# Designs tried in a protein design chat: VHH binders against q96fz2. Part 210

Target 1, 269 residues: q96fz2
Amino acid sequence: CGRTSCHLPRDVLTRACAYQDRRGQQRLPEWRDPDKYCPSYNKSPQSNSPVLLSRLHFEKDADSSERIIAPMRWGLVPSWFKESDPSKLQFNTTNCRSDTVMEKRSFKVPLGKGRRCVVLADGFYEWQRCQGTNQRQPYFIYFPQIKTEKSGSIGAADSPENWEKVWDNWRLLTMAGIFDCWEPPEGGDVLYSYTIITVDSCKGLSDIHHRMPAILDGEEAVSKWLDFGEVSTQEALKLIHPTENITFHAVSSVVNNSRNNTPECLAPV
Key: E = the ipSAE of ESMFold2; O = the ipSAE of OpenDDE; V2 = 0.75 times the mean of E and O plus 0.25 times the DockQ between their complexes.

## First folded at step 12 (VHH)

Design U26 (framework vhh_8pnl_2)
Fold by ESMFold2-Fast, scan of step 12:
Formats: C-alpha cells, sequence, structure tokens
Structure U26 (fold): chain B 269 residues (1-269), chain A 120 residues (1-120)
C-alpha cells in the first residue's frame, strides 16, 4: 500500500472516529496538531495522514483505551536516525512486512515500545498488472459501506452536494501501523512518522495485487491494537492477518498522478 | 534475553558523587531504549532517567542538573553519573530495558539493582 484517499474535512473525520473507552464512555478522539492535517483524494508516501494512537503515549497515567488523533508523516523515520534531514534516510519505510517485522530493527524497536497506531483512510489504491499490455488498472479498495436513504453510494453521487451525503456515514478504513518518534540531533520538534504493516492479499484481492495492508476490522481489533498499556506486542500481532471484508471498484487513470486531487480519483468507471 | 548487571553503588556523604554502570550480557543492548529506576525504602519504584536509541535523554525533575545518563553501545553498558547527592537519593537503583515507561510488564528486562546510600 503506497497510495490512499483521506479527504474528509476534519470535523467529519473526527465524528467517523467516535468510539467507546474501557469504561464504556462515548468519546471523540482528541486532536494533536490538527493544523497539519491535509485532506486529499490521492495521498502518497512522505505526506501526512491522520492516525489514531493511545493517549498513554502522551500523558503518563492516562487511560490507555483513550485515543488521540494526529497527523503523522508516511514513511517511518527511526528514533536512532542521526542525520539532520529525514529525507536522507536511505531505505524505504512506507510499508513493513508482517512476516519480518520482528527482524527489522526500524520496526521491531518501536513495536517493542508499544508504538502502534491505526492509519485512517477513505480507502487505498492498487494497480492491477494487465497481462499482454504495459497498462495497469487502478482500483479503489475500501470497507463495505452501509447504505441509507440519505447517504447514497459512490456510483450514485453526481454533484458535490451528493458526494457529501456519501461521506457523512462513511466507514473509514483502519490499517495497522507502527510509528516512531525522531528528535532532530540539533534540536527542534519531534517528528512522528509511521509505516503501514502489510500482509499477503486475501483471495478477493489476489487478482489485483499480491500484498495488502493489515486491516483492523471492527472496534475490538482497533481497540486491542491501540491499547499498548494492556495488550502485549505478541497479543497485538495476532490481529495482523489478511481480511476478506473488503470491496473495490476500478477507477480511471486520473489517480495515477499523485498531484491529481479530485473526487474523480475514486469515482467508479 | 540478556541479563542486566548493575554496579557502582555505595555509601557517600551528602554532596558526593557516584557512577553507576549496567552491563547487558545479551546482544540486544543497542536495540533498546534504556532507563535507570530507583526504589527508596518504603516507596514505589520510580523512573530516574532514560536514554533513547540515538542518544536522546530525559530526566525526572528531582535529578535534573545533577544526574547524567549515557550509553556505550560498543560495550553494551549503560551509565548514570550522579553528582551533588542528597539523602533523598538513597535507594536501590535498577537498570531496565522497559517495554513502556508508564509501568512494568512481563516484557521488561530488569537488573538486580545496586544500592546507593547517602548519609553522613
Amino acid sequence: as target 1 above (269 residues)
Amino acid sequence: QGQLVESGGGLVQPGGSLRLSCADAGSTFSDYDMGWYRQAPGKERELVARIYIGGTTKYADFVKGRFTISRDNAKSTLYLQMNSLKPEDTAMYYCAKPYRWTGSTPFDYWGQGTRVTVSA
């Protein structure tokens, strides 16, 4: 997973992340650095995306089931990186393979510190290799959505007002991530950056691409992945597996250029 | 799974100095953030100082300016330089590879401790 859509306005995104804490209290995640959130239909590595993480990462003695939402850089910069410029990191940390996560220092160390996050997106894009041609077919891949009279579907939206109705009740894709905190050697703000854990594709996606993000399907899985105060690394890793609860449709080549940031990027063709 | 072995504790007068060492017999020292904790008589174990992979350090308010944490990855050794010691610093000092900073878990690695006594 190297391209996502996360275009919801901040208030809509926040409401889509409503949850219950361990005490059963209804909550909205509290924002950190909300001004760094940049909605887009076409997000690539090195851009910022919103993630959920436990409040306990920021506040000693906080209830580890309470959630913060924060924009983080896509592309994990390890805490041990000694250069002044994170762009000089010489290896790709956009994705982290589930089968080798405990072997790679860049991922094993933050995972051991409980630095688990849930990466939020409308959905993600993959490009299907077409046999006999050099053309690749892009697909938008997302959770099955509950349709209501007022919310409509992506295929039925024919105006900006109808598109907003589709998104009012959208179920966000929740992907398992690992983050790290890097302090510039010369001082400055801590950089929070993340990687998306990847697994083998499920049967439903195998004809599109051989890998998929590790998707956390439902609030129980999301809660356990985030709750590093109560859920060990070993228990959390049991949540990392392919899922069949996913849907997709073909989209136009507009999405191919990451500078294109319009609803056409995810519209069905 | 390495064994952490602390040393350097002892009896000193107020205003004195001690340097604690923690040797990690395992091969994972450079992969972990490391910390020094202490437990005073009749009190809970508390975090004194931490050092992250890459050398960033954080200190408890009660030791800032007096203690310095450092690491030598080539020697797999963690240090705590303690200056201007006070009677309130009297405690058993523990080296740790903590899984999280907000408490202990079965995944934490702890040393056996080294005793520091500050008295006249």
Scores: ipSAE 0.000, ipTM 0.161, lowest interface PAE 15.4, mean pLDDT 84

Design U27 (framework vhh_8pnl_2)
Fold by ESMFold2-Fast, scan of step 12:
Structure U27 (fold): chain B 269 residues (1-269), chain A 120 residues (1-120)
Amino acid sequence: as target 1 above (269 residues)
Amino acid sequence: QGQLVESGGGLVQPGGSLRLSCADAGSTFSDYDMGWYRQAPGKERELVARIYIGGTTKYADFVKGRFTISRDNAKSTLYLQMNSLKPEDTAMYYCAKPYRWEGSTPFDYWGQGTRVTVSA
């Protein structure tokens, strides 16, 4: 996973993240640094994306089931990084392979601190290799969506008018992430940055790409991944696996250039 | 949209030199890490050299000491100076943005590449 869409206005995004805490109380996540949220149909690594994380990361004695929503840099900068410029990192931390997460210091250390987050997106993009050509076909990949006008799931065959209306009740993609906190050696604000955990693709996506993000399907999975106060690292890692509850449709090559930030990026072709 | 156009390839004898250029007709060249890839017939495409936004360079072991990657942000151009060329360097050479994620990519290369042939 290396390209997402997260275009919802802040208020719509916040309502889409409504949840229940451990006591069953209905809540909305509380924002940190909301001014850093930049909606886009075409989010690339190094940009900021909204993530959910436990309130306990910020407040001693907070209920670990309560959620904060905060923009974080995509591309994890380890807390031990000693250079002053994160661009000097010699390795890619945009994704974290599930099979090596406990072997790599960059990811093992923040996991040990409970630094789990849920990365929010409308969906993500992947590019299918086309046999016999040098061109690739991009696809937008997302949770099945419920049609508001009909009792059914929205799909590629639905009219463009149905796609325009779907954002009012869009089910956000919830991907398992790991974050870390880096303090610049010469002073300045703490940088919060994240990586998306990846797994082998499910059968439904195998013809598009061999890898997929670790998707947390449903509120129970999301809650357990976030709740580092009650759920151990070992228990949380049991949530990391491929999922079949996913759909997709082909999109225009407009999405190829990360500078293009229009609805055409995810519209069915 | 950024479009990368490679040039400078040709036929050269072993021990010779070539300088490849990659021009970005777009305007975001300075915002990206850049790299050179090559692909010989029947072989996988492989990374030859990479230059980061900050100017740091990385080379594949098989070209280290012989090739030099450089960039001119004012001209939006990437270069690969190839010295002491060997028959094994024969390949199509592509410039591309090295991807910083574990996903598929439309930008394995941005153009048709430039052919380098090293033979007597």
Scores: ipSAE 0.000, ipTM 0.200, lowest interface PAE 12.1, mean pLDDT 83

Design U28 (framework vhh_8pnl_2; at its last look DockQ between E and O 0.45; V2 from the best seeds 0.00; counts 0 for: pae E 3.9 > 2, unsure alone 62.0 < 65)
Fold by ESMFold2-Fast, scan of step 12:
Structure U28 (fold): chain B 269 residues (1-269), chain A 120 residues (1-120)
Amino acid sequence: as target 1 above (269 residues)
Amino acid sequence: QGQLVESGGGLVQPGGSLRLSCADAGSTFSDYDMGWYRQAPGKERELVARIYIGGTTKYADFVKGRFTISRDNAKSTLYLQMNSLKPEDTAMYYCAKPYRWGSSTPFDYWGQGTRVTVSA
């Protein structure tokens, strides 16, 4: 997973993340650094994306089921990185393979500290290899969405015009991530950065791409992944597997250039 | 979401220019796609120009080449530069952003408007 859409305005995104804490109290996640949130139809690595994480990471005695929402840099910079410029990191940390996550120090160490997060997106993009040409077909991949009871579910058959109106009550994609905290050697603000855990594609996506993000389907999975105070690393990793509860449609080549940031990036063709 | 306040309208001769401004008191201006609508006397409100969160712009055919939409996210202000004005451009001009919890059109949230009159 190397490209996402996360375009909802900050207030809309916050409401889409409404949740219940361990005591059953309805809550909205509390923002850290809200001014660093940059909505976009076409998010690439090194840009900031919103993630959910446990309040306990910031407050010693906080309820570990309470959630913070914070923008983090996509591309994990390990806490042990010694150079002044994170872009000089020699490893690609955009994604973390589920099968080797406990073997790689860059991921094993923050995971051992409970640094699990849920990466939020409208959906993600993948490029399908086309036979007989050097062209690839991009697809937008997202949770099944529910229209009103009269309209049915949102899907590939919907016109591009209708896709400008679908964002009311959009169900955000919730991907399993690992984050770390890096302190610049020359001083300055702590950098929070994340990686998306990847798994083998489900049967439904196998014709588009061979890998997919580890998607946390539903509030039970999301809460268990985030709650590092109550859920061990071993238990949390049981949530990391392919899911079939996903849908997609083909999009235009406009999305190919990461500088293009319009609704055309995700509209059906 | 926030309070939108338009300004910059006035009376100009054909061929003249005006620059409209729209100030948003809300905290999330930079997160929204924004646009300008107009409503001529006795007509329905119509979309004039739109600017997306990434800076891409779209224009109605009847203003293309004459009007320029821009935004200043630091000042939470939307602009419409209107050149080569015609009598047909006479209308009340409205700043718009989505009212419902999404960034799609039609734009549902408007300010009070600013009046533009093009007359010899």
Scores: ipSAE 0.185, ipTM 0.609, lowest interface PAE 4.7, mean pLDDT 85
Fold by OpenDDE, look of step 13:
Structure U28 (fold): chain B 269 residues (1-269), chain A 120 residues (1-120)
Amino acid sequence: as target 1 above (269 residues)
Amino acid sequence: QGQLVESGGGLVQPGGSLRLSCADAGSTFSDYDMGWYRQAPGKERELVARIYIGGTTKYADFVKGRFTISRDNAKSTLYLQMNSLKPEDTAMYYCAKPYRWGSSTPFDYWGQGTRVTVSA
């Protein structure tokens, strides 16, 4: 996964992340560093994206079932990194393979500390190789959406303008992530950054791409992944597997350029 | 969601100019795609211009380079500079946010509008 969409306004995004704590009380996640959030139809690594994490990461003795929403840098910067510039990392931390998560220090250590997060997105993009050509067809991949009277068939949107009207009660994609905290050697603010855990693709997506994000499907999965106080690493890792509960449609080549930030990126072609 | 308040409308001669403003009382103005709509008497409401969160702009065909949509995120204000105005541009102009998640209406959210009259 190298490209996502996360374009909902902060207020809408917050409401979309409504949840129940362990007491059954309805809550909205509180923001940390909301000013770092930049909505975009076309999110690339090194950009900031909103993630959910347990309040216990910030507050001692907090209820671990409470959630915080925070923009973090996509591309995990390990806490032990001693260079002043994160771009000097010699290995790719955009994704973490589920099968080697425990073998790589950069992911194992923060995971062992309970630094689990849920990466939020409208969906993610993947490119299908066209047989016999060097051309790749991009697809937008997301949770199946519930048809409302207001929203026509998502697949029937024939224009970006029509597509903008399909976002009523949009179900956000919830991807399993690991985050870390890095203190710059020269001082300054602590950098929070994340990696997305990837798995082998489900059967439905296998023709498009062989790998997919580990998707946490449902409130229970999300809650367990976030609750590092009550759920062990071993138990949490059981949540990491392919899911068939995904849909997709072809999009235009507009998304190929990371500078393009319009609804056309995710609109059906 | 904060109330959108349009201003800057008025009476102008053909060939004249107006600058419309839309103030958003909301704190998350920069997170929204914005646009201008207009509705002439006896006609349907139509899109005039849109500016996306990324700064990209789109215009209706009838604009033909005469209008410029812009935004000041620090001021939470949307603008429409209208030059070379024509009698056909006479309408109520509305500032709008597109349909988003959680909207109770099937339409874009807009303010009360500001009236533009182009007449000799």
Scores: ipSAE 0.773, ipTM 0.881, lowest interface PAE 0.5, mean pLDDT 91
Fold by ESMFold2, look of step 13:
Structure U28 (fold): chain B 269 residues (1-269), chain A 120 residues (1-120)
Amino acid sequence: as target 1 above (269 residues)
Amino acid sequence: QGQLVESGGGLVQPGGSLRLSCADAGSTFSDYDMGWYRQAPGKERELVARIYIGGTTKYADFVKGRFTISRDNAKSTLYLQMNSLKPEDTAMYYCAKPYRWGSSTPFDYWGQGTRVTVSA
């Protein structure tokens, strides 16, 4: 998982993240650093994307079921990193394999601090390797969506007449992530950054790619993953598994160039 | 959130040109895909043109070659340059932020409209 779409305006994204806290009260997540949110149809590693995390990370004795939404850098920078430029990190932290998460210091340490987050996207892209060719077929992969009488398919999303209807009440993809906080040696703002946990692909995706993000399907899974105050690391890791509750369609090669920020990136071909 | 205010409409002869403007007094203009829509007398509102956050544009089939949508994020303003106008272009023209803010409609942020009349 190395490319996503997260294109909704900040206020629309916030409403899509409505949730109930432990007491059953309907809430919206509170933003941190909202000005760092940059919506795009084509997000790549090292860019900022919004994640959910527990309020308890920011406030002593806060209700750990309450959620913060914040943009974080994709590609976890460990708190122990010594150089001044995060792009000089000598290993790839875009993803974290679930089967080795407790063996990798970069991921085990922040997990032990309860630094779990939910990575938000419209969906993600994967490239299917074709036999005997340099070409790869990209796909856009996302939760099945509830259709309304006025909603079109994702295919109609490129049509000017139907674009807004497709994204009305879009169910955001919710992926399990780990984050860390890095203090630059030269001083400056603390850098929040995340990795996406991956698992073996479900049967439905296995012809496209052998790995998939760990998807948290439903509010109970999201709440348990976020709530490090009440849910131990051991219990949280039980949430990390493949799901068949996904759908996809082929897209054009426009998405291949990460500088292309257009709905054509996710339109069916 | 905020108000959209259209301007630049008027009466013009066939073959003439107009430039419509839409000022956004709200915040976060650059977050939104934006669109121009029109409603002719006795007809349903229809999309004219869309511009996306990455700068890519789409046009309704009836428009290609004659109209150009553009945006200036620094001024929070959306534009529609209309050339080679025809009598069938006569309508109220609206700009919109097409994403729903509430749960009841897909178009929560519409302007008041600007009238374009094309008559011989």
Scores: ipSAE 0.350, ipTM 0.696, lowest interface PAE 3.9, mean pLDDT 86
ESMFold2 (binder alone), look of step 13: mean pLDDT 76; pTM 0.776

Design U29 (framework vhh_8pnl_2)
Fold by ESMFold2-Fast, scan of step 12:
Structure U29 (fold): chain B 269 residues (1-269), chain A 120 residues (1-120)
Amino acid sequence: as target 1 above (269 residues)
Amino acid sequence: QGQLVESGGGLVQPGGSLRLSCADAGSTFSDYDMGWYRQAPGKERELVARIYIGGTTKYADFVKGRFTISRDNAKSTLYLQMNSLKPEDTAMYYCAKPYRWSGDTPFDYWGQGTRVTVSA
């Protein structure tokens, strides 16, 4: 996974993340650095994306089932990185393979600290290799959506007003992530950055791409992944596997250029 | 350029063996999946073998049982042991690793290649 859409306005995104804590109380996640959230139809590595994480990471005595939402840099910078410019990191930490997560120091160490997060997106993009050509066909991949009379479907949205209605009650894609905290050697703000865990593609996606993000399907999986105070690393890793509960459609090559940030990026072709 | 350097190619008779090497200079080799691709004259590049960070390997059907991919993380070197070579294996062989900071495709950094010719 190397390209997502996360375009919802902050208030809509916050409501889409409504949840229940362990006592059954309904809550909205509390924001950290909300002004750093930059919605886009075309998010690439090194940009900021919103993630959910446990409140216990920030407050010693907090209920570990309570959630914070925070923008984090896509591309994990390990806490031990000694150089002053994180863009000079030599290894690719955009994704973390599930089969080697406990073997790589960059991921094993933060995972051992309970630094699990849920990466939020409208969906993600993948490029299918076309048989007999060097061209690739992009696809937008997302959770099946609950259809309502009011919201319509993506395929029916052909005007700006109709596009706005498509996102009513949109079910956000929830991907398993690992984050870390890096303190610049020269001082300044702590950098929070994340990686998306990847698994072998499910049967339904195998013709598009051989890998997929580890998707946490439903509130029980999301809650267990986030709750590092009650759920051990070993138990949490049992949630990391391919899922078939996913849908997709082909999109325009407009998405290929990450500078393009318009609804055309995810519109069906 | 100069980060991936392939060697070990040459001319060999059918049934012979060659060992290709790829040295990764100046990067954290152990943090990357690595692969070998080949390109025969007039054909497109195709994946021959892939080795994952954890040591798991995958092979194209046409080399399965004959070729073995391996890595030495301490030496930052990737290997391809080629046995029972056939004329159809004649190609330029490329060492490959994924983009830095990019998730679009897994193998976009290429070496200069090393030539393998199998002929009687």
Scores: ipSAE 0.000, ipTM 0.124, lowest interface PAE 17.7, mean pLDDT 83

Design U3 (framework vhh_8pnl_2; at its last look DockQ between E and O 0.46; V2 from the best seeds 0.00; counts 0 for: pae E 2.4 > 2, unsure alone 62.9 < 65)
Fold by ESMFold2, look of step 13:
Structure U3 (fold): chain B 269 residues (1-269), chain A 120 residues (1-120)
Amino acid sequence: as target 1 above (269 residues)
Amino acid sequence: QGQLVESGGGLVQPGGSLRLSCADAGSTFSDYDMGWYRQAPGKERELVARIYIGGTTKYADFVKGRFTISRDNAKSTLYLQMNSLKPEDTAMYYCAKPYRWSGSTPFDYWGQGTRVTVSA
C-alpha cells in the first residue's frame, strides 16, 4: 500500500468522520494543524494525510475515546532518528507488516506508547502484475458504497442537483496505523509521521496483490484501535486482519505518476 | 463551509467581455473542486465550468474557448473570464462547491448569483 486518494475538502472530510464517544455523544473530531491538510486524488509517501488519534495523546486526563484529526507525514520517522533530515532515513517505513510489528524497533516502540492512529483515505491504489506483460494494471480499492450510484442529466449540461454524486456520504477507508513523534536535533516543530499496517490480502484482492492494508471495518474496530487509554496493545492487535468487505475497479495509468492530481486517477476504465 | 458571494455581472453588448468573481469567506477554499453554473429564465441550472484542486478544468461544450475558469487561493476567489459574449449567455450565474453532505442546506453549496445580460 503505497498510494491513496484523499481528496475531500476538510469540512466534508470532518463530517464524514462523525462518531460517538464512549458516553454515546455524537461528535466530530477536532483538527490539529488543519493548514497542513493537502487534499489530492494521488497521495504518495512523504506527503501529509489525515489520521485519527485519541485526544489523550494531546491533553492530560482527556477522555481517550475522543478523537483528534491531524495531517501526518506518510512514512514513519522513528523518535530515535539522529539525522537532521528525515529524507536520510535509510529504510522504508511506508508500511509495517503485522506479522513482525513487535520485532521491528521502529514500530514496536511507538506501538508500546499507544501511538495508534486510523489513516483516512477515499481508497487506495494497487498495481496488479498482468499476465503476458511487464505492465501493471492499477486498481482503485475502497469500501463498498451504498450511495455510490451515479445519476445525472441525459443532456450535456450538469445541474447542481446532479453534481457527481459518487461522493455523497462517501464512506472513508479506515486503515490501522502506527505513528511516532520525532524532535529534530536542532530544534523546531515535532514531526508527526505514520506507517500503515499491512496483512495478507483477502481472497477478493489476492489476484491484484498479495498484501493489503489492515482495514478497520466499523466504529467498534476504529474506537478500539484508537483508545490506547482503555485498550491494550495486545487487545488492539486482535483487530489486525484481512477483510473481504472491500471493492475495486480498474483505473488508467494516469495514476502511475504521483504528480498527476486529477479525478482521472480514480475514474473507472 | 464558507458562504459564496458572486459579483461582476451586468449588462453588456454582444461580443463583449465580463469577469465574474466568487468570494469564499471560509478558510478552506483551496480544498474544494469548484464550479460555475448558470440558469436562464425558465430553464434548469447547467454546468458552465469546473476547476479541480489539482488545477485541471472542464468546460461545457457551449462555452469552449470563450470562457476561462480560474482561482486565486490566496484571495479565496473563483473567477470566470467571459469573452465573446452572446445573447444566449444571458442568465443568472452561480458559483458552487460540488460536494454535498446530509444535513447541509442548499445555500451551504451555492452563492446568491450574479446576473449577466447580453443585449444590443
Scores: ipSAE 0.478, ipTM 0.755, lowest interface PAE 2.4, mean pLDDT 86
Fold by ESMFold2-Fast, scan of step 12:
Structure U3 (fold): chain B 269 residues (1-269), chain A 120 residues (1-120)
Amino acid sequence: as target 1 above (269 residues)
Amino acid sequence: QGQLVESGGGLVQPGGSLRLSCADAGSTFSDYDMGWYRQAPGKERELVARIYIGGTTKYADFVKGRFTISRDNAKSTLYLQMNSLKPEDTAMYYCAKPYRWSGSTPFDYWGQGTRVTVSA
């Protein structure tokens, strides 16, 4: 996973993240640096994307089940990185393989500190290789969505009117991430950056791409991944596996250029 | 056994206090959930207190309000402050951590223990 869509306006995104704390109280996540949130249909590595993380990361005595939403840089910069410029990091940290996460210092150290986050997106894009050509077919991949006007789920065959209205009640894709905090050696603001954990593709996606993000399907999984105060690293890692509860449709080549940021990027073809 | 070294045990009168320490000779102390267990003669080892890497603490019902677990990541040291000690607290006290990741249960790595005796 190297491209996502996260286009909802800040207020719509916030409401889509409504949750219950461990006492059952209904809450909205509290924003940090909301002005850094930049909605886009075509998010690439090095851009900022919204993530959920535990309030306990920022407040010593906070309830670890309470959530913060913050924009973070996609591409984890380890806390031990010594250079002044994050772009000088030798290794690509856009994704973190689930099978080697405890072997790679860049990921093992922040994971050991409880620096787990949930990466939010409308969905993600993957490019399917086509036989007999160098052409690739892009797909938009997302959670099954409920139709508000009709019974059942939304699909590629639905009218454009139905697709435009769906965003008010869109179920955001919730991907397991690891973040770290890097303090610039020359001073300045702490940089928060994240990586998306990846797993083997499920059977439904295997014809599109061999890898997929580790998706946290439902509030129980999301809560356990975020709650580093109550859920150990070992227990949290049990949540990291492929899921079949996913759907997709083919999209136009407009999405190929990361500079294109229009609804056409995710529209069915 | 090996890199975890407990200290601070001893003989104390009922109602007294002791502070146990556990030094981790390894370089990864801050990456692990840590715990204190105890074992009285003829009984199984039981969890006394646990501290997660995020700072959240858990206590066995029989020590709640009397014991406090804490950690100093800079010193790679785990502590157990024991107040209002009772004869029933007499046991060998063990520092524990998992071998691989921050674990919930069981803790796989143990120190040699430090003896706590509360005189009847």
Scores: ipSAE 0.000, ipTM 0.116, lowest interface PAE 19.8, mean pLDDT 83
Fold by OpenDDE, look of step 13:
Structure U3 (fold): chain B 269 residues (1-269), chain A 120 residues (1-120)
Amino acid sequence: as target 1 above (269 residues)
Amino acid sequence: QGQLVESGGGLVQPGGSLRLSCADAGSTFSDYDMGWYRQAPGKERELVARIYIGGTTKYADFVKGRFTISRDNAKSTLYLQMNSLKPEDTAMYYCAKPYRWSGSTPFDYWGQGTRVTVSA
């Protein structure tokens, strides 16, 4: 996964992340550093994206079932990194393979500390190789959405304007992530950054791409992944597997350029 | 949720100019795609211009380079500079945030509008 969409306004995004705590009380996640949130139809690594994490990461003795929403840098910067510039990392931390998560220090250590997060997105993009050509067809991949009376089938949106109509009550994609905290050697603010865990693709997506994000489908999965106080690493890792509960449609080549930031990026062609 | 308030409308002669403003009292103005719409008497509401969160703009075919949509995120204000106005541009102009989260059905959030009259 190297490209996502996360364009909902902060207020809409917050409401979309409504949840019940362990007491059954309806809550909205509180924001940490909301000013770092930059909505975009075309998110690339090194950009900031909103993630959910347990309040217990910030507040001692907090209810671990409470959630915080925070923009973090995509591309995990390990806490032990001693260079002043995160761009000097010699290995790719955009993704973490599920099968090697426990073998790589950069992911194992923060995971062992309970630094689990849920990466939020409208969906993610993947490119299908066209047989016999060097051309690749991009696809937008997301959770199936509930059809509302006014919202035609998502697949029937023929324009960016029509596509905008489908975003009311949009179910966000919830991807399993690991985050870390890095203190710059020269001082300054602590950098929060994340990696997305990837798995082998489900059967439905296998023709498009062989790998997919580990998707946490449902409130229970999301809650367990976030609750590092009650759920062990071993138990949490059981949640990491391919899911068939995904849909997709072809999009235009507009998304190929990371500078393009319009609804056309994710609109069906 | 902050109210959109349009201003800058008025009476102008053909060939004249107006600058419309839309103030958003909300703190998350920069997160929204914004647009100007207009509705002439007896006609349907139509899109005039859009400006996306990335700054990209889109115009209706009838604009033909006469209008410019812009935004000041620091001031939470949307603008529409209208030049070379024509009698056909006479309408109520609305500022809009397209399709807000309602919990039920998609809807556009609109201001009260500002009236533009182009007449000799």
Scores: ipSAE 0.797, ipTM 0.894, lowest interface PAE 0.5, mean pLDDT 91
ESMFold2 (binder alone), look of step 13: mean pLDDT 76; pTM 0.776

